# Ledger of designs, part 1: VH-VL binders against q96il0

No score or structure here was measured in a lab: all are predicted.

Target 1, 167 residues: q96il0; the task's number for its first letter is 40
Amino acid sequence: APERGAERRDTAPSGVSRFCPPRKSCHDWIGPPDKYSNLRPVHFYIPENESPLEQKLRKLRQETQEWNQQFWANQNLTFSKEKEEFIHSRLKTKGLGLRTESGQKATLNAEEMADFYKEFLSKNFQKHMYYNRDWYKRNFAITFFMGKVALERIWNKLKQKQKKRSN
Positions, changes and structure headers below are counted from each chain's first letter, unless a header gives other numbers; Kabat numbers aren't used for antibody chains.
ipSAE, averaged over its two directions, is called F for ESMFold2-Fast, E for ESMFold2 and O for OpenDDE. V2 adds 0.75 times the mean of E and O to 0.25 times the DockQ between the complexes of E and O.
[cut] marks letters that were taken out.
The coordinates of atoms that the task and the answers printed are left out; those that the model quotes come from them. Centres of patches stay.

## First folded at step 12 (VH-VL)

Design t12
Fold by OpenDDE, last read:
Structure t12 (fold): chain C 167 residues (1-167), chain A 120 residues (1-120), chain B 112 residues (1-112)
Amino acid sequence: as target 1 above (167 residues)
Amino acid sequence: EVQLVQSGAEVKKPGESLKISCKGSGYSFTRYWIGWVRQMPGKGLEWMGDIYPRDSDTYYSEKFKVQVTISADKSISTAYLQWSSLKASDTAMYYCARDYDWFSGYFDYWGQGTLVTVSS
Amino acid sequence: DIVMTQTPLSLSVTPGQPASISCRSSQSLLHSDGNTYLYWYLQKPGQSPQLLIYEVSNRFEGVPDRFSGSGSGTDFTLKISRVEAEDVGVYYCMQSIELPYTFGQGTKVEIK
């Protein structure tokens, strides 16, 4: 049986947004929208005295961001390609070329395109449900670690105040 | 990585037939169009035609419609440009390029080119 | 056929200086879908063409920020904010709104 060449799913290149924030920034920076995902990347600030808990939070945020970027980059690529295929197929079914007799790009009407959107949403419904579930899980984890970091910071401030009162 | 690899340079005589190839890799070959572009020595770029390898739907420039045949074999991710009878005027560099989206109509990746020389 | 006219056809630029190339189409490149089907390519000496800009103003992957595209309707411009030695080559505009796809004559950019 000839090995069905695995249609290598065109994965959107993980375009690491080369947006470098200014070196002296003590804050998280938001970059321009990524060309593939259309999501704005966040450059996370790394404090000089980053605690292990802060580092864990930062890594979790970064991983979640990368996950989101990759998901939407792939989804947008899939959407674009399926849209193209749909238009091409519909035009062929109508006995029309991709170009008019004048050489202009052929288009489908809004009603026909509505069918595409409906079909696309239907096909991707489960995928979106899983995405939403995972998104909530990840964000819950991030929020939880944010709380822990906040408590750690409070505790450290209290210890420093006690030490200053004892001297 | 997306790559288009073309066949090597060709030296032919007038009246001979020629078929040059363009092999795509690093992407789904059937989901993108392949365009052919001619560049005569010291001249600009000329679009010859595009093919959709999935169903072999093909569009030609009127200038090239009767001069060449564009084809594809999706099983080996290869597009072809063919002449039945070469002329001296066919001496040029021929590029294949991936058309990202037919409705957008731009060439995002290019082959290295195939030089075709037709001389008596 | 849509005629693409580039100006100038040759440009000699000092490194670090800006450059500007104009491309004019004989017909509007604005489609009813709201997109403008103009593209810019660079062909470096002895190399294949490479995409620089798609749909008037979008930089392709790996294209430096010093490249920018602008324009509307029939008049388009490619700008290089600071020309570098690696920017030497022939620049082409292309339209894809109507078949056949047509290229400009090319603009040769050289370093002084």
Scores: ipSAE 0.513, ipTM 0.817, lowest interface PAE 1.4, mean pLDDT 90
Fold by OpenDDE, look of step 12:
Structure t12 (fold): chain C 167 residues (1-167), chain A 120 residues (1-120), chain B 112 residues (1-112)
Amino acid sequence: as target 1 above (167 residues)
Amino acid sequence: EVQLVQSGAEVKKPGESLKISCKGSGYSFTRYWIGWVRQMPGKGLEWMGDIYPRDSDTYYSEKFKVQVTISADKSISTAYLQWSSLKASDTAMYYCARDYDWFSGYFDYWGQGTLVTVSS
Amino acid sequence: DIVMTQTPLSLSVTPGQPASISCRSSQSLLHSDGNTYLYWYLQKPGQSPQLLIYEVSNRFEGVPDRFSGSGSGTDFTLKISRVEAEDVGVYYCMQSIELPYTFGQGTKVEIK
């Protein structure tokens, strides 16, 4: 059976945001919007004495961010390409070229483009449902770990106060 | 990785026919336009035309419309630039480039170029 | 055809100094869709052209942040904040709002 050449889906490059926060920052930083996903990346602060639980939370946040970046980068790429194909096909169906007689780029009107948006949303509806589901699961997990970290910090502060009272 | 690989350098005589190739890889060949750009020795860049390999829709610069034929074979992800009869003035570097979006109209990836020399 | 005029045609720059290249179009490159169809390419010596900037100000992938594009309508500028040895080559502006696509004459950037 001839190996059906896997149509290498044009995946958006995993753009590592080149934004570097100041070295002395003790806070999370928000970078500029990523060119592919249009999402603003967050650079998570790493404390010097990061607990295992804090580290786990940070990693989960980072992974979730990367997942989001990749999803939207790919979605935007897909959207752009499908939009191009739609316009091209519609213009041809109308007996129009991709360029006007003056050589200008031909465009579709807002009503014609509404059909594209409707179709695109319909086609990608299930994908977006899964995304939303996974987004909620991930955020729930993050929130849960945030709660655990908060409790750990409270407990550590209480232990330190008890030691200071005993000395 | 997106790559465009062009055929090797050509040395021809005036009046000869020539067909040079540009093979795309690392992307969906049928979803992007391929443009051809001429660069004469020591000169700037000149757009010759574009082809959409999916349906072979082709646009030419008026300057090149009667001089060359642009074609594509999507089955092998290859675009072609062809002359029926070469002239000495056709001596140039020829680049193929991927047009990312026809409605944006920019070349994001380029072939290595094919040098065509036409001499008596 | 839209005429793209670059200035200067040649620029000799000391490493670490800024450089600026102007590109003027004979017609507005602003389309009704709100996009401006101006692009910048660099052709390094003995190499193929490479995309630097798309749609006036967007850096292409792998392009250093020292490169920036600006402008509107008919007047555009490519800036290099600190020229490096690897920036040597010929820079071209291009329009794609109207066929044929047209390039500027090119600006040769050399190191002093």
Scores: ipSAE 0.277, ipTM 0.756, lowest interface PAE 1.8, mean pLDDT 89
Fold by ESMFold2, last read:
Formats: C-alpha cells, sequence, structure tokens
Structure t12 (fold): chain C 167 residues (1-167), chain A 120 residues (1-120), chain B 112 residues (1-112)
C-alpha cells in the first residue's frame, strides 16, 4: 500500500475522491487510485433511457464503491495510527528514548514489529470478517440485478421482434 | 487542512527575553514532531531542534542548546521557542515545521515564519 | 555535523530549459535500515520552504513531474526538466540521517 505520497490525515475523508472524466462520455470511466484508499474509483455512465431496474443496479454499484473506498481509507489511516502508538508504547515500557544515539527516531526490531502486525490483524480480524461478508452480500446482489437487467434487455428485444412481425 | 500559525514579528533589545509560538491546527498535534528552523538575513536554513509534544521529549542542535528553549503546551496545540537573553545575532526569521511521520525526518508543513529583530 | 554542499549556488535559466542542482554530503546518507535520508525543499520568494522530494527521488504530493531527484551515498542531484516561472526561488537539500539535521547552502534559481 503506497501511502507515502499521500497527505497524512488523522481521520478518513468523507466520500471518495472523484476524478474528472471527459466532458462527453457514454461509458463508465476508471480513474487513478484514490490517495487514501488505494482503490481506483469508477465514474458510472447514466444513459438517457435508463430503466428503473438499470437505475437500481447503478445505484447499488455506486453505493458499494463508496462503502468500499471508505472502509479502506479508514483502515489505512487506522494502521498508521496504531503502528505509531505501538512503537511509542513499547519504547516507553522499555524505558527507551524516542531517538537513538545518532538522533534517528527510534523504532522496534523486526521481531517486535512482527508482534505489531499480528496484534493489528487479530484486533481487526472481526472487522475484516464482517467486511468480507458484506462484500460477498453486495457482490451477490449486484450479480443478481445484472442478471435481471440482462433478462429485461432480452425481453425488450423480443417485444421489438414481435412488433416488427405484426407489420 | 493542516496549518501552522506563528506569532507575529518582534522587535527587541539585546538582553530582553522573548517567547514565540507556533499553533498547529487541522491535525492531531500530539502525533507529530515539531521542529524549529532559523534563517538569518540573506542566509540559508538551520535546524535548531524539535519536540514531540505528547511527551515533551526535546532535542537540540548543540549550537542552540543553551541559547533557546523549545517547549509545547499540548492542551492548546502550541509549540514555543524561547530566549532568556536575546543577542543582536539572534536577528533572523524563525520557522516551525511539522514532521511528516514517525519513520522519517522531514517537514511537510511549515509556519509562515516569525521575524525577530534585535537591535539597540 | 554532516556538511551538505550544493553546486551551483546560483543558476540563471532560460524558460523551458533544463536545470540541475548538485548536493554532496560529507558522509553517506544511506542508513542500515535501507533508507537514504536526503530531501529537497524549495523556498519561493517571500514564502516558507516547501517539500519537493523525499528520500532522494520520491516526489511529494502535488509536486509536478518535471522535478526529479537522483543519487546515492554522498552525491545527489535535483533536476528540473523544463524550468517554468513558478520554479524560481532557492532550493535546499537536507539530511536527517543524524542530528543535527543540516541543509545545503541553497541554490538560487532565476529566469533569464
Amino acid sequence: as target 1 above (167 residues)
Amino acid sequence: EVQLVQSGAEVKKPGESLKISCKGSGYSFTRYWIGWVRQMPGKGLEWMGDIYPRDSDTYYSEKFKVQVTISADKSISTAYLQWSSLKASDTAMYYCARDYDWFSGYFDYWGQGTLVTVSS
Amino acid sequence: DIVMTQTPLSLSVTPGQPASISCRSSQSLLHSDGNTYLYWYLQKPGQSPQLLIYEVSNRFEGVPDRFSGSGSGTDFTLKISRVEAEDVGVYYCMQSIELPYTFGQGTKVEIK
């Protein structure tokens, strides 16, 4: 996760960072990775003749993207905060100063840092399990509505065929 | 929006005391080191020292160690640079700057600077 | 103290032409953790310094891609592929591998 080029924040931003697609477009656009979530946002095309079912599918995809972007932006921020707190807490417990003898900001050895990574995963295990469950649920719903839209489009083609034959 | 706002310009006489401030806003003040950098008239940048406001752990350049005091009041998100007895050679621009993260030593946000003029 | 030496100290550049600034440290800036603690700042006229490049070659957020950093050990270079009017100011390299942090003398970049 390449967070070093992003502005450092203490709270996750509200909403996904939107990119600017071409002024006139009839396709979905995939933008560059969001600075905070590291996920590429999609700008969804809204066709003129969007059916209620197509609109519901598009809204579900948009809502899922916002949820996903917000989750990972928050997790990346939490990771940074908890890493710093872990290091600070361990240094204070060991009676060590915050800088080394050369003046570098003190950190922990690889074994101790492995402890942090294990603690972070353990602490956030249930949150990630619920995220995966919600992702599966959302993905299943999206797939279900994609199927319904496909059937609607087939039905509309059949209606147009019937109209042509009746002439 | 991260901001570091410094106190205004000061005109002082040699031997007087002075305390200038740097107020951080838009971020968690206690999570970041704050450094002080001097720029003498027409000269380059000099690191003076820094502080970790959470613990008030403070480190100085040996050149400045007995000449200034760096402190912070975390309850009002403010860092300070103090002189007990100013010299004419202390005439300079003084910047505060925020350190980007725990694992590096570089400054991503800077205050606007405080001009200190010490003259008879 | 680690001495940081910049060359040239002053640079006059025709707009749209490249510029190159050298920075040499008196000691290696490569730490045993694998990181190299060299940074570049720009101080535009009448402004506070601003970060351009961190850890030798990484552009900070919002810095145009015409800026690039390179180098290793004790020798480092900042390059501007096409100098623009907004690039004028004084450029500083800085080391933070040990205390005290030290800056180069600065390189003033002007437009011809």
Scores: ipSAE 0.334, ipTM 0.702, lowest interface PAE 3.5, mean pLDDT 86
Fold by OpenDDE, last read:
Structure t12 (fold): chain C 167 residues (1-167), chain A 120 residues (1-120), chain B 112 residues (1-112)
Amino acid sequence: as target 1 above (167 residues)
Amino acid sequence: EVQLVQSGAEVKKPGESLKISCKGSGYSFTRYWIGWVRQMPGKGLEWMGDIYPRDSDTYYSEKFKVQVTISADKSISTAYLQWSSLKASDTAMYYCARDYDWFSGYFDYWGQGTLVTVSS
Amino acid sequence: DIVMTQTPLSLSVTPGQPASISCRSSQSLLHSDGNTYLYWYLQKPGQSPQLLIYEVSNRFEGVPDRFSGSGSGTDFTLKISRVEAEDVGVYYCMQSIELPYTFGQGTKVEIK
């Protein structure tokens, strides 16, 4: 059986956003859009007295962000390559080169490109469905932990107030 | 990791034929173009041509169109640059490079180069 | 053919100082798709060219933040905010809007 050369899916490089927030920031920072995913990374603030729940929330947010960055980086790469292949194939079918006689880049019209978008969306529909499912699952978990952290903070504030009244 | 590995240095005489190779790895070879760039000793870079390994579609600079043949074997992820008859003026460094996007047309990864020396 | 003209052709820079290289094209490199097809490469001594900047201002992976590209239409600039010893080499601009792809003459950057 000829080894079906595993089409090594060109994965977008995991470009660690080199955006470093100022050291003294007490807030989450939003970086510039990542060049591969086009998503703005968030640098999550780490409190000095981070609770275990806060830490868990932060980690979950970070993991979700990384997952999301990687998904869109790969998706954008796939889109770009499939678009290129589509244009190339269509031009070839028309008996046209990728360059005009003057050496200029050949392009397809908007109608032809609409076909590409339709085909691309159709082909990637299941992938997007899984992404959406997982996105909701992750965000639900994050929201749940946000609630827990909020409750913990309230409880801690109440305890501190009681202790101050007893002294 | 994306790599382009070229064949070793060549020393030839005028009139001889030569075929040098460029093997791509770490990526889908059929989804990217391969360009060839000449650099004469102490000179700048000159684009020679590009090939799309998927279907062997090839574009040449007019300067090189009759001088060289660019080909590819996608089964072994290898592109080739060939001369039927070398001239002394063909003495140069030859680079292969991955063209990331034909429509954008930029070389993101380069081979190490193949030095071709043509001397009597 | 599109002519790419670099200035200067040679630049001697003190380490830690900024450097600037200009590249001019004989015609606009702005395509109807909204992209500008200008690229910058560095060839270090004894090495292959490496991509620095794609489409005027985008740094390639692994390229230090001290490198920046700017420009529009026919006039482009590569800037190095603080030149380091590892930045020595020949810099080339390239266009790909029209065949053949054409490079600038190259700018040799040396350290004083």
Scores: ipSAE 0.487, ipTM 0.811, lowest interface PAE 1.5, mean pLDDT 90

Design t12
Fold by ESMFold2, last read:
Structure t12 (fold): chain C 167 residues (1-167), chain A 120 residues (1-120), chain B 112 residues (1-112)
Amino acid sequence: as target 1 above (167 residues)
Amino acid sequence: EVQLVQSGAEVKKPGESLKISCKGSGYSFTRYWIGWVRQMPGKGLEWMGDIYPRDSDTYYSEKFKVQVTISADKSISTAYLQWSSLKASDTAMYYCARDYDWFSGYFDYWGQGTLVTVSS
Amino acid sequence: DIVMTQTPLSLSVTPGQPASISCRSSQSLLHSDGNTYLYWYLQKPGQSPQLLIYEVSNRFEGVPDRFSGSGSGTDFTLKISRVEAEDVGVYYCMQSIELPYTFGQGTKVEIK
């Protein structure tokens, strides 16, 4: 079954690092690049006797996974394309071609690339603040419903002990 | 859905001009390079050149630089390959392809091909 | 120009058997940016080329895991662990480290 979200075929193969949510992960994006992993669809099993509360929890987890996969797919593509456009623009401003005299891909030095990383982080700061807020909101809701499902299961076990049969 | 649709097969005589097209859809046309690849009958693949539709920056294989012109009209998301004077040796299949990663030769989507036949 | 040499030029393979295609470049395909610009394409009979492997070893989306790429520097290999009828066609390696981009001469894979 297909996952919801952007077409995965546009994911960059350039070996750039995936942009990560909290902590030192933003630093790792600026540092040595990690290869971008392939995005794969994930689907959850739907049991035959799923309660309404269990259904709500499953839907929340599915939505959160799809939302997170879509965000990182979009962010990785945006990073790759903006980096490409930055390099293209700077080489043109310097009067240089995109290929050296030998025909190899021209690059910018680390000092020049630092301007890109600074600009990219600055432009996307608000987007990442909204992502972090939504991430915490979604994880709190999931934890809350996990607790409700746990209580429901305990209650159902108590009912089953009194009835002897319940499938 | 990314799609590259090329113009139909052409039958021409030597000395005639020709312009074939490659229309991109389902993606931001101006953010990706478009490459042209020739395949002569019974032969392998040959890169002809790439164009960046945003500013028409164009790179040619030296083999084809004098022979063809690569252009694009970004307002209608279309790239072109054209000859001012065809030769019988131009008989081949011509493919356009999207060069995904910064003019890197990562051709992820290809047109269906345009067969050009030059005879008589 | 970088010369790309494929070996063999033709393979006739019993279904279910492995196949291996070698590609050798006349120069290193490793760029100073750390990427190795080696790609594999498959052209099935009567069809456009399609991307199989990018940057030596990464399978393009939808490519079965029976395909694998390996190599470094100037020597590269595409392996098909178990050849199926749908794998028939001409396989090309390509370099894009420098212009002009160049393809290998192609390896035709057939079922016997």
Scores: ipSAE 0.322, ipTM 0.675, lowest interface PAE 3.5, mean pLDDT 82
Fold by ESMFold2, last read:
Structure t12 (fold): chain C 167 residues (1-167), chain A 120 residues (1-120), chain B 112 residues (1-112)
Amino acid sequence: as target 1 above (167 residues)
Amino acid sequence: EVQLVQSGAEVKKPGESLKISCKGSGYSFTRYWIGWVRQMPGKGLEWMGDIYPRDSDTYYSEKFKVQVTISADKSISTAYLQWSSLKASDTAMYYCARDYDWFSGYFDYWGQGTLVTVSS
Amino acid sequence: DIVMTQTPLSLSVTPGQPASISCRSSQSLLHSDGNTYLYWYLQKPGQSPQLLIYEVSNRFEGVPDRFSGSGSGTDFTLKISRVEAEDVGVYYCMQSIELPYTFGQGTKVEIK
C-alpha cells in the first residue's frame, strides 16, 4: 500500500526522488524512502579518476535503481487501486452501505481482506515472476562487475609493485 | 496537479435557490470522497457532509440535512452544494475538500472557497 | 456529536519561541481498529485550510519539522518548536472517528 500521508497519485511518477548529499563527499549516499515506491534512493559517488570498468558498474547500479523504483511505484499504485475496488465491489454485492452505523468508512474483515491479497498475487503472478528473474539477473551482473573492479585494483597494485622492483 | 476549483462568489436574496460547484482535476475524481465545509463570518469550520461520486452515496451532518443537497456529476468531475431556499443565516464561506483515502477521514486538498452572501 | 475543545482560543507568540495548542474531545478518538482519528489543520490569513498533522502525530507532506503532534484518547497537543512569521493563522483540530466530523473552535496564532 502507498505511504499514508503522501500525496495521492493516480499515475506512476517518472524518475527517482532527489536529495542533497554533503557538499564534499567521497561516498555513496542513501536517501529517505521514496514516497511512491517505498524504496530508498542512492546517490552514487563519481570519483575524478573513475576507470571505464568502474563507470560501467556505476551506470549499471543507477539503471537498476531506476528500473526497480519504476516497477514498485507502478505496483504500489495498482495495489492501491485494486484494493479500493475490491472493498467497494464486496460492499456493493452484499448490499452494505459505504459507511458503518457510526459513520466510519466501511471496510472488510480480515478474512475477506486475505481473499484480496490472494487474488492480487494470483493475478500478478507472472509479472512478479519476470520481475524476480530480472532482479536476479541485474544483481548477478552487478556482483560480477564488482568482482572485476576488485581484480582491476589488485592488478594495478601488482603492476605498480612489479615496476618498482624492476627499477 | 490535484486541483479543486470552486464556482465564484454569489450574492443572493432570501428565498432564492443556489447551486455552487467544485470541479476536481488532476486525479481520478470517482475514487475520492468530496466533503463540504462551512465557515460562517469570523467563525470556525463546520463539516456539512460528503459524497462518494462513483455511487452518489451522500452523508450529511444533521444540522444541514434538510437545508442543503450534496450531489455530483462524475462525467464532468464536479461536486455540488445546493439550497432550494436560501436564508440570511446561510451567509458564509463554503469549501469543498477531497478525502485522502478510503480508510481515513481527513482532507488533503481544499478548494479556494465560495463566498455566499444572502440579503441585500 | 463529539465536541472538540481547543485551548487557548488566541495566542500571541514572540518569533522564535515555542507554542502549544491543546485539543480535548468529549469522547475517545481511539477506534477499535487501533487508529486514532485526530487531525490538525492550519488556515493562514485569506487562505483555505491546509492539513498539518494526520492521525495525531504524523506530519503531512511538506510540513516543517517544527510542527509536532502528540496525545491519546481525548487529550491532544500541537506544538510549534519555533514559531515563524509564516505560521500565523488559525489552527484547528478535527475528529473523524464518527459522523458528523467536528472541528475545534480554532486557535488564532499571532506574532507579537
Scores: ipSAE 0.408, ipTM 0.716, lowest interface PAE 2.6, mean pLDDT 86

